# VH-VL binders against o27280, part 32

Target 1, 266 residues: o27280
Amino acid sequence: MDSMNVPEVLEIKRIVEESESVKTFIFSWDFRREVRPGQFVMVWDFRDEKPMSVSLIDPVRSEIGISIRRVGEFTDRVHGLSEGDLLGIRGPYGRGFELMGRDILLVGGGIGMAPLAALADEATARGMRVDALVAARTADELLFLDRLEAAGVNISTCTDDGSCGFKGFAHERLLTLEENHDMAAVCGPEPMMFQVMRILDERDVPAQLSLERYMKCAVGICGQCCLDDTGFRVCAEGPVFWSQELSRVREFGRYRRDPAGRRVPW
Short names: E, the ipSAE of ESMFold2; O, the ipSAE of OpenDDE; V2, 0.75 times the mean of E and O plus 0.25 times the DockQ between their complexes.

## First folded at step 17 (VH-VL; framework fv_marstacimab)

Design k5 (at its last look DockQ between E and O 0.01; V2 from the best seeds 0.00; counts 0 for: pae E 12.3 > 2, placed apart)
Fold by OpenDDE, look of step 17:
Formats: structure tokens, C-alpha cells, sequence
Structure k5 (fold): chain C 266 residues (1-266), chain A 121 residues (1-121), chain B 112 residues (1-112)
């Protein structure tokens, strides 16, 4: 009955205040429609549509959660919604994270922790040891700490101002942490991810990184999210990429394209 | 060398209160989760409470929830357990236990020698 | 009454192999959560013996080994020595209670 490409109008079941700027919107979900950590959905507020990562996957409660940071007009409108209000959701789309090994490292910055939180739940459910480096500008911007901790995730925090955990950037903190992980999953500001990837490569830790790009169709047709040189479509071949794949992407960590397709620095 | 030293145990009447302390040394205290684990005489180990490195997160066993409060002062490298409304079944040796680095939740790599709490009329 | 079930006692002669079982449920070990083991010598505090199912801390001899399968875990001691006489506890956590640490009831190992 349901088409993956047609938005399904869903009622907001619950809203979780994650931080001043981030809310998680929870929806009932039919899990006959599979969703994986790292995949995204297109959120439609009947005016505009934006890609959002799935941050919660709960088959027991038959729920998914989408964490949204307030960053513009669309997200301002969404943040104004209440429980019981409606949103259009289509998807999920894209390639999600692949779990491998016994011990995994999660490195997340800001809203980048959204897909990683979902991954953490799956990993811990599989009995994997999960270490998470959670980074943000300030303590108030750190996301999902209680949730992660409750799930059994080993957390290390990092804040730019030192208000919580390590004072500095994620890659700086990472240098001081244990190196023994079978794989890593990374999501956050691209400059952060770039630096983190370098360290992980040096340590021979296989890494997957989730990219954010301007998306329109989410189905690999429009090309708006196409990465230079490789032709990778973030919505189709990604948003999760292996470090080896990203090493081929020249623009990674250097620049991005705006909605008009112009190159803009990070 | 990692050291954990519990104190504050003693004899208390049912309904009474007691505050345990655990002095930590030999490691960066704030970087580690801490827990209290107790052992009744001749019985097994029972987890009591958990606190994250920053102290922002706490968890309690159902048996002590609402009665016990775990806290920490990272400036003093000290873990606390405020025990209120004590019951006879709370009688036990109380151990301070450190979680692994990265605020590891899964296991306890260092234990104190414990402090005895006896709740009796 | 412990969430994890251990035999109350096991015994063996020096040099023998002994095994201590730890049986959980679908809400703990059955979720494939890690199991850890502790040794408690008489009159002393517990000591970490095995962590993450089979890893050994420094100082723990290789004659101690851990394994996990299904809803149960096992501690094996080979080449049993007199100094191994102690109580042994398995530990994990239960998914039904987020953040809830659970211990086995403990096993007293007697070296004959």
C-alpha cells in the first residue's frame, strides 16, 4: 500500500526536548518498512521538505524518532509543532551504517549524534561494546548523553569551551583515547569528520562517515547532492560512506555546495 | 596506583540515615563512572547505584530507589552515598567500585575494601 | 533470587579443570550483553577476573577463561590451584532496566 516515495502523513506521537535547539519527534512506525541507522527520511511540513536522520529506532514500541536542529525557517516551523500535529514522512533513504566487529567507536558532533544514537542502540542490542565520543560547542549542546549511557554506551564528552568533558575538539580528544576498536562511525561537522577520519586511518580503524549535503529528491535523480569527481550521490550511495570512499572525494572537508550549486567553504 | 577507600559505615537503627564516602586516588576521578555495590553477610553481590563521571546521570537499584542518593565531588575526588530510611535488609558491606575508562558502564575494574553498614534495632 | 543464576558451589582437585556456569535470560545475557567475572577471596573485596566475556585483566593467568553463548556464560579454570579457592560472581546488565547492573548469586569454589 505504501510507496516509499510518497510522503506518509504521520502524527507526532511525542516530542523530546534534547537541547535548546534540538527536538526529537517520535512517530509510530510500521516496521514492515525497514529502517537502518544512518538512513534518512524526508520530512515534509506541507510547505517544504528537508532530509533528516533517523535518531531512534524502536521496534518494541513500533516507533521511530527524528531529531531536528533549529537552523532555519523550515526547522523553526517544525519546532513550533506540538504532539498530535502532523508531518509528512517519506523514506527511509540512503545507505545506513554497517556494524562490524565487537568494539565500535562512535564520534559525533552536535546533531551528528542523531544517527549515531540509533546506531548505538542497535550495536548494544547486538552485544557490541560501544564507546562514544560526544562533542559539542558547549555542555548544553551535548546530545543523547542519558540515552546513550542508559543503553550501556561508554561515553567521553568533548566541548569547545570545556564546560563538559575534554576541552577542545573531537579529534584532539580522540588522540588521547584508546585505539582498540574494530570500526568507527562518525557524524558531525565535516571539518570534524575530516580530522577524525585522518586519525582513524592512521590507527587502521575502519571508519564510516555520514555526510550532509543539500538534497532535493532523495532518490538519486536530481544530482543536487552529487559529490565532485566521484559522482557519488549522497542520497543514494550515501549518506554513510567508508573512509576509503571519501578519500576519493576531493571536496570532503574542503567545501560544499549551496542550494544554488555554488561551492562554499566550510 | 588506583585506590578507593570507603568510610562512613557503622551501626544505625531502622529508619535512620547514614552517609558513606569513598575517597579516590591514583586516577583522574572525573573521567570514570563510579558505583556502589553491597554484599550482605554471607550473601552475594548486589549493585546499588551508579553515577556518571560528571555526575549528571545516576541510576539506582529498585531496592534502594527513593531512599538512597549517589553523588560525587570531583574537586575532592570523593564519591558519596546518602542512605535514608534504612532497613534491616540494607545491612551489608558497601563497596565503592570504579567503572572502566571512558565512563565504561559494563564492568568494575577497581574495588575498595568496603565499609560495613549494620541496620539493627 | 539473583537475576543471573550460578551454582552455589563447585569443587575440584588441584590440577583439574572446573567450570562455573552463569545462566541468564532473554533480558540480559540473551540480549548478547557482555558478561564479566569477579573473584572474591575470603575476607577480601571482589577483583575483576574476566571482562567482556573472555578478556583478562593484566595479572590474571591464562588458566582463567570465559565464554558466552545464548543466555548463559561460563568461567573455566584449568590447572586448579589452592589459591583459586574463592567466590566467583558473574555480572552483566539487564535491558528491561536501563542502566541496571545484575550479578549472579555467586559460586563458592573449593579446592580439595
Amino acid sequence: as target 1 above (266 residues)
Amino acid sequence: EVQLLESGGGLVQPGGSLRLSCAASGFTFRSYTMSWVRQAPGKGLEWVSYISGSGSSTYYADSVKGRFTISRDNSKNTLYLQMNSLRAEDTAVYYCARGSSWEYYGYFDYWGQGTMVTVSS
Amino acid sequence: QSVLTQPPSVSGAPGQRVTISCTGSSSNIGKNYDVHWYQQLPGTAPKLLIYYNSDRPSGVPDRFSGSKSGTSASLAITGLQAEDEADYYCQSYDSSLRGYVVFGGGTKLTVL
Scores: ipSAE 0.043, ipTM 0.499, lowest interface PAE 4.6, mean pLDDT 92
Fold by ESMFold2, look of step 17:
Structure k5 (fold): chain C 266 residues (1-266), chain A 121 residues (1-121), chain B 112 residues (1-112)
Amino acid sequence: as target 1 above (266 residues)
Amino acid sequence: EVQLLESGGGLVQPGGSLRLSCAASGFTFRSYTMSWVRQAPGKGLEWVSYISGSGSSTYYADSVKGRFTISRDNSKNTLYLQMNSLRAEDTAVYYCARGSSWEYYGYFDYWGQGTMVTVSS
Amino acid sequence: QSVLTQPPSVSGAPGQRVTISCTGSSSNIGKNYDVHWYQQLPGTAPKLLIYYNSDRPSGVPDRFSGSKSGTSASLAITGLQAEDEADYYCQSYDSSLRGYVVFGGGTKLTVL
């Protein structure tokens, strides 16, 4: 009997190196606990606990995949683990993406492609047409391209340095793409998401965007993931929000909060 | 301390050319979008041109399109405006303005002192 | 002729409140683009005064405030002081101009 708030200690079944800085950790998972694209889990390395997006949802193989970018002390320790090592997982938490219509646009920056890769698998399995704009700083950081292509996703790429595809930011590339989508799903650096949201709003494309905020409890009690002026909790009412919901949020794209709760610019 | 310093203005005849420079310091130049904004004597502000942080995307006001070219050299922390086929109506103070980081749609938080361009016969 | 329309001038006595309007359309302010405001003191470059409709940069007194509603924005100055005498510009973006930056025509504030 699983309690959603108690970490389950799971063995790392397989590790996939997605890039020099990103690994996907695969675990056996009992899908009586449903997981939807856009939900997250708390990953516990027996010292610290961080939220991570689910990138693979495979009920047929009874597997879940969690993609983690090496960015600091916690993620460095996790990247040092091997198959057979243990991690604590609690969740899933949060509101996932909702699919609608026939044509979906995915816009992902860096590790933000992780939840979108899971969404792409679900969308293509439903027979939707999926276009993905995959962005990174450099070609080496473009994620999941082979997986997306194998799923039948139509891929456009952009890199800040021009090493692959369009040279520039994701929103600049978006301006050159056709405006024929029923919905969009967006995940990546918040400044990128803000600019992408504005373009999609101008085009009257319903968009869902996945936010990240500092999290402690993950179940909506502590208030650490709250958005200013609305009281939305990223861990409970999000992490996926509709663009209409975010249009009411003053801080989105304008500032963030550090772990001490101090307002800082992006 | 963020600083923007324009140079290269002067007196030029109609049909002539000038190149403006803006030296940037005190911030990571490549992370910011940059614009040129001009102000004719006794008139208001007019946006002239925009360039993304990487330099990959440029935009121009219709009044200067085809005649002006914005560029940047991120290794030298310098923004440029090449102005060709100058007209009397291009007479203005030209300001270098820093956009908000990563925002296509944002505000200009720092401005240079401006450099005067006079186009007259 | 400006895409964003401001009154050409406003005036007020010291200590009074003045309001400067910025009227746009459905292709700019009405498309949820934010409005920013700049103060230009005589002989100087513009300075950011208000951003994202209502936020103040560090060093701007709270007697300056901004708001946005529908297709229009407003800058309010309370407790008017002699040093507030300046030109004021609103700024946004316009989708009909393929994302061009647009400024209002400017408003000269005279402190009587």
Scores: ipSAE 0.006, ipTM 0.506, lowest interface PAE 12.3, mean pLDDT 85
ESMFold2 (binder alone), look of step 17: mean pLDDT 91; pTM 0.942

Design k6 (at its last look DockQ between E and O 0.78; V2 from the best seeds 0.00; counts 0 for: pae E 11.6 > 2)
Fold by OpenDDE, look of step 17:
Structure k6 (fold): chain C 266 residues (1-266), chain A 121 residues (1-121), chain B 112 residues (1-112)
Amino acid sequence: as target 1 above (266 residues)
Amino acid sequence: EVQLLESGGGLVQPGGSLRLSCAASGFTFSKYYMSWVRQAPGKGLEWVSAISGSGSSTYYADSVKGRFTISRDNSKNTLYLQMNSLRAEDTAVYYCARGSTWEYYGYFDYWGQGTMVTVSS
Amino acid sequence: QSVLTQPPSVSGAPGQRVTISCTGSSSNIGKNYDVHWYQQLPGTAPKLLIYYNSDRPSGVPDRFSGSKSGTSASLAITGLQAEDEADYYCQSYDSSLRGYVVFGGGTKLTVL
């Protein structure tokens, strides 16, 4: 169980506009504090606090990046910030991805590509072969393509409207791909992840999936991110889970809890 | 309210062809997998075919593969089943069913009333 | 001949508890694929009764319940009523059939 930390007030060093709705905020980072792809931080704008995945880990520049999608009031405020402005950051928290094997498949949807981009950097740096299936609703929502390409990732794109790459959903595209990988990492809309996981299981490809849940404390205390039937806390035992673990999670791919704790279908 | 209405059923001779339609309303049609499920008289349910929301993926039972073609027109909110080389064993009530958001591993939450297809000489 | 095996018939008196089994294999229920149940009243289309193994759609009484374990699933009906007389089908997915949706053979429930 992680201890509660006080947010560190950090200056936004740089802002990268990834898409119309996604920005990456870059901070100076002391790497004496270890951070792994798949872990998250709590971002505090002095009014509210939200969990965000780490999308960039650069030990050379001593920087981390946090990619944030504009989806509500909190993120609206954050998107209004400029370089030089301040944010509170506490963490990192949670279990990150583990790399294994030689060939890795990344399957990401929308902002789910954020942690996968960081993982891609690490994997390629280790000399792994990385294939990435990048999915989005439209072409303009596809994230990190240039970055992934620069890292040597083999990219396959998928869009709901067919504006780029395969027309359809990620799991549909995956079904058309016959390559075997030693391991897969998946992050995106949970219904997508659910379908992708099943396909990977059928193919006997070990898979890790990053879940998104409503989080409040991030340290496994409040229970807001607790998964039904298992008692898994996304902030503590996750957010990265192995497919075998998620197979035990009844709600996975089916429903989630809202901030009030009510069941909400996907 | 979700509604599914099948049409196009009827009597056809063996070897003949028939095209079924299913008119959908009350939901965003393109977001859902759609399936055809049939039931022979006095028998159980048999899944026939499925199609993804975008239409990019189609699936068929072995019993109809190569003979039946599932398609959809999302602009018309309509699901189709082209049935060729019909056999006596294809005689059944054909139901249009809406899959869960991701039917590949999902369930059917809404069903039409079905349309009867009779293949007989 | 169905991929999922159901008893062809079950019966019970009003107020009793009845169970309908759905036996699969390692390629379907054994793969931890979800099981769903449908009720089909005489002369009508099937209706979703249970989904995701144990969840009930709106309007389905709590006297209907579903469970899954190993390679089998079960539908339980408590407080059996006359209107429960119908055919019941389990449904899942089978990976050995290239992603086919599979149904049980159906169970006719008679209320005595």
Scores: ipSAE 0.044, ipTM 0.659, lowest interface PAE 3.8, mean pLDDT 91
Fold by ESMFold2, look of step 17:
Structure k6 (fold): chain C 266 residues (1-266), chain A 121 residues (1-121), chain B 112 residues (1-112)
Amino acid sequence: as target 1 above (266 residues)
Amino acid sequence: EVQLLESGGGLVQPGGSLRLSCAASGFTFSKYYMSWVRQAPGKGLEWVSAISGSGSSTYYADSVKGRFTISRDNSKNTLYLQMNSLRAEDTAVYYCARGSTWEYYGYFDYWGQGTMVTVSS
Amino acid sequence: QSVLTQPPSVSGAPGQRVTISCTGSSSNIGKNYDVHWYQQLPGTAPKLLIYYNSDRPSGVPDRFSGSKSGTSASLAITGLQAEDEADYYCQSYDSSLRGYVVFGGGTKLTVL
């Protein structure tokens, strides 16, 4: 195993409150350890360890940012930390997004916008045209809108309750958008990603989707992140998969698994 | 317990109109695609129309486009089918069917008992 | 006329195995879209029997099974019982007709 399999203890340099429930934690980072949009890190609070996506990759300031939504005990504890407090970070791990062509569509739901915000920064830096469909339940949960606008991203929004933008689901809004993209990147609730993937497949748009699965080792040894029918390990062969790879996966979009590996309804 | 209860069927003359309703209970109605599926007497199943959970996207079989309008009122947990310019070929039992969440083209796991529409003079 | 083609009828003796085919094309089953199956007993609404090609809802016995290969799908019934006498429909999606859900023409199963 290499040295990224043990946590490095890092100081929280800055905290950005993205919404009522989402904070971005920013750390100094030595970019000799390369980080790509769509890769993840394991965050250790000295009690428990969870995978988190990188949302900010800033080589100019030598910083990375990790966006974390408050959902349970681990994330509550992390949200209670202040600048100067310590967290363990190991990684990065996994296969990130690959950019191609000149026109990219991003489709993000909720916290799934975090890795897509990092990708948007890279795409705009390369001179690509970037369209982003940003989805949430409510206007208050639409993430990174100011950052995307400042980067020159063309934003479409949708909310379940209609409080901002299109009233409805991301895939419903997508049906009303132009179809002229060279590729797409998708991250969010798995049911949303499944519906979006089907539309993009019909449009013959190459798509990459970022999956979440239970992870323990993060380097492909323990098998806890495996997908049915293919043996793909999300931490090793993913978390970013091409839509063609996912079309062969029976479980995608149909059910989820608990930490014991049992099938559970969405 | 999931329940779907259709109403509004009956006898109409060709060129007439009917409005079908489907009262839903026992689930979070706004999260589900809903469909109308019909079956002419002695014939097979024919998909008629579908609507997304929010109501923003609607889909129609070619045989009913321009004549039928699907809608929903999520505050009342009710699905509707407005049927105009009815033809004899529209004579069928009309079923309300619940689709899956998030699937553009999914299965139908719950069906109502159907309401009969007869178009004749 | 149906986008998905099923035999109009099949029959079998009690205890035997029958198979009902559902033949599609490259615009539906051949694009790896899922196939679902319904049982309709006389005088009743359809009931979901198989979804996502091969999964069974709670309460459907394991003598009902589904499969998909190429442009076709199959419903198999083993240990045939008198109460299996019904109409059976397959269902999928056809990408040549955006937003279009398609049913097969139906198959009447007769238990001899």
Scores: ipSAE 0.006, ipTM 0.502, lowest interface PAE 11.6, mean pLDDT 86
ESMFold2 (binder alone), look of step 17: mean pLDDT 93; pTM 0.952

## First folded at step 18 (VH-VL; framework fv_marstacimab)

Design j1 (at its last look DockQ between E and O 0.01; V2 from the best seeds 0.00; counts 0 for: pae E 13.2 > 2, placed apart)
Fold by ESMFold2, look of step 18:
Structure j1 (fold): chain C 266 residues (1-266), chain A 121 residues (1-121), chain B 112 residues (1-112)
Amino acid sequence: as target 1 above (266 residues)
Amino acid sequence: EVQLLESGGGLVQPGGSLRLSCAASGFTFSKYTMSWVRQAPGKGLEWVSAISGSGSSTYYADSVKGRFTISRDNSKNTLYLQMNSLRAEDTAVYYCARGSSWEYFGYFDYWGQGTMVTVSS
Amino acid sequence: QSVLTQPPSVSGAPGQRVTISCTGSSSNIGKGYDVHWYQQLPGTAPKLLIYYNSDRPSGVPDRFSGSKSGTSASLAITGLQAEDEADYYCQSYDSSLRGYVVFGGGTKLTVL
């Protein structure tokens, strides 16, 4: 079996508590296996295996970080682990974000800020101007603000309940922000990404959006991550897509599929 | 069951004002974009205005911009349209319509029965 | 002239198939935005008939169908029945209007 298809068992080197519900698990990583922002790994807890985005890419310390929100059985078990405990990791997989131009807009909702934090580090290291719109339900759930500020990112915040920054949805805040960027990168709840994509399209801003779908193999063989009407596989042709690619995808922002393949509204 | 009930229509002279209300029930009002759509007698549908679920963003058709103000009170599940400087061309049935919970502009899945506004001397 | 163009009227006999076109441009349907359809029976409010180009809400018979191609959309009604006599409107989003909703001019369907 290819090493990309078999989990490597790695020790948790460090755990960062990003919020009450989000932890970043840090592992030693051999960067001969290159990792780019927007790629994902399959995390195996010896019972189940789930895709997770890479949030930290640190070649200097030889570290990779994976941010995980507690939302169910698998993530509850992983959140119960300590430094020194083991997890299996396969990957990285998928197409990452591509940087272009001098000015980038990041729009992240909740845990969707994880891959964008990694992208922000790369963009600032290249000397780009980075604006980030960071969205969450509440102030407590805004992620990576200190890290983004330290990197020199210009931050705008919004919360559904108004406890920090603009009260409302990310796309509503975006309408009041600077219109002229060379590109945008978007990750978060798919309904948010759909609305943000419409605004960016009107502004003629090239956008890349990161999708999440049900996955099993992560290498494009099993078909569990396919998008309607296109045959795109999120694990192979994505998870990062250009907005023009997504304009041909009927299901984007409108519904999802359950494990039985049935159409379910967002 | 989703219900939308408009009120506040009537006869008004040109230059006058009128305030429409739409009482909503059967859904989490604050999660939905809401719109006003009008239909002049014997004519087609015309979108008038929209407001985000939180109430923080508003949109207006060019024909009413500066004269109409959309608002909502999420604690009372009520949508409003303040109509000032009314003109004869504003004569129409005004419908309250529910938008998508996440699409800023999408389809309208529930409509009220409308309230008639007549602008005439 | 509406941004979305519909024929002003269409007619058919019971049991026949009719289609109603909705023609847009590169700033709306041609940009990839979805088309929705509404039925308005005489004296009533509009009712959602088709959304996201081809999806039917609960309670809408499968003899109503929608499609989209290029800059145009089409509503098809098969097995035409007397109760289908109504006005039909298409609706989309036009990015040139900074998020404005646009309706077609409407089509009066007459069942002969």
Scores: ipSAE 0.007, ipTM 0.438, lowest interface PAE 13.2, mean pLDDT 85
Fold by OpenDDE, look of step 18:
Structure j1 (fold): chain C 266 residues (1-266), chain A 121 residues (1-121), chain B 112 residues (1-112)
Amino acid sequence: as target 1 above (266 residues)
Amino acid sequence: EVQLLESGGGLVQPGGSLRLSCAASGFTFSKYTMSWVRQAPGKGLEWVSAISGSGSSTYYADSVKGRFTISRDNSKNTLYLQMNSLRAEDTAVYYCARGSSWEYFGYFDYWGQGTMVTVSS
Amino acid sequence: QSVLTQPPSVSGAPGQRVTISCTGSSSNIGKGYDVHWYQQLPGTAPKLLIYYNSDRPSGVPDRFSGSKSGTSASLAITGLQAEDEADYYCQSYDSSLRGYVVFGGGTKLTVL
């Protein structure tokens, strides 16, 4: 499948406004090219290219969705696009989530819910019980609630300001939830993921976590997304990692590297 | 063994105040949402209030909102219900119950034996 | 006046099967919220009987079963025994009431 490295120019079929800052762009997809929850694609607007998680996988409609948060120049341009406009898509890349067991816990923060929403669809389709802890700063930033509910997901929400659900952070809410899951999938701000992972480890719940790093090539060549002390490339060995793998990564939850390679705090 | 023991019930006049306590043991108290559920004599169960494990979030039924205050001291493994402006319709056995919550509220897996509150002139 | 509606009473002879219904609405059971059941013996506190629609806690015999469909739930008791005489309550969550835990009105089960 070497053809996946050539960007395919695709038309935006429809745009879903998830929140004030997040839009989901829907594309037709040839499912001869397999895509898994947790994998990412490189989105090309013919000026710049950025990695984005797949948030929707619909084999029935032959569509995928990519959820993009407005955070900079590239995403500003993309958010200015309309249905019918074109984007370049190459991929998918990386290691996706692996489902196991009967009961699964999803813990997501902000845009981190994007890959988890896709995972939720697959898990529920398999007949799994899915519990999801959805976290955000405010109620307006909570993503995919209606979609998750429609899929049969049991939702627990938490917000920093208490505007919806539990008032506090995801790891704080998690402490008050039942311990009856066969596995967990986690995606969000890295400090959140770090705390959540710690709790899940204490509970002996196998956990997979999706990391976000500065990424350029997506094919494990440039090394821009390498994790310290391990040599793990987020684009190749990740972005989904098991908690045991991340326990070896010194920088996890502590710092990241900027485009110049400098250590910067989270 | 999980144990919940309510106290503080008694007779009070309308407009009066009463503070209930629930002593918990046999589990990590701070990890569980706790609730108060009441039952008027010869009547059914009515949820009154709930508080998250950390105490950061509180919830109230409309019938008691503005009059009752739920709180907890995790260092003492104790749940409280401050009841002000009591009315005759508040007369009931008050149970403390341990919650298991997804989608805000789940089920109550352990209950105390209850404490009787009587509001009468 | 209860958000969830139960029959006030049901009765059966020992060994028979009885069913207790719990009828909700689109804002609670119909929305997909789980239903739980409690048994309350005379003069005692309620006890969890069924949770998440059909799961049984340890110690609850398999004679007790729960189900949910549409806007309603049901508790079934097979092989009715004298000790099953009690009040039974269904419980769920209602989002229209600003997030309330809601109980049924309760059903008194008499073993004849």
Scores: ipSAE 0.040, ipTM 0.527, lowest interface PAE 4.7, mean pLDDT 92
ESMFold2 (binder alone), look of step 18: mean pLDDT 92; pTM 0.946

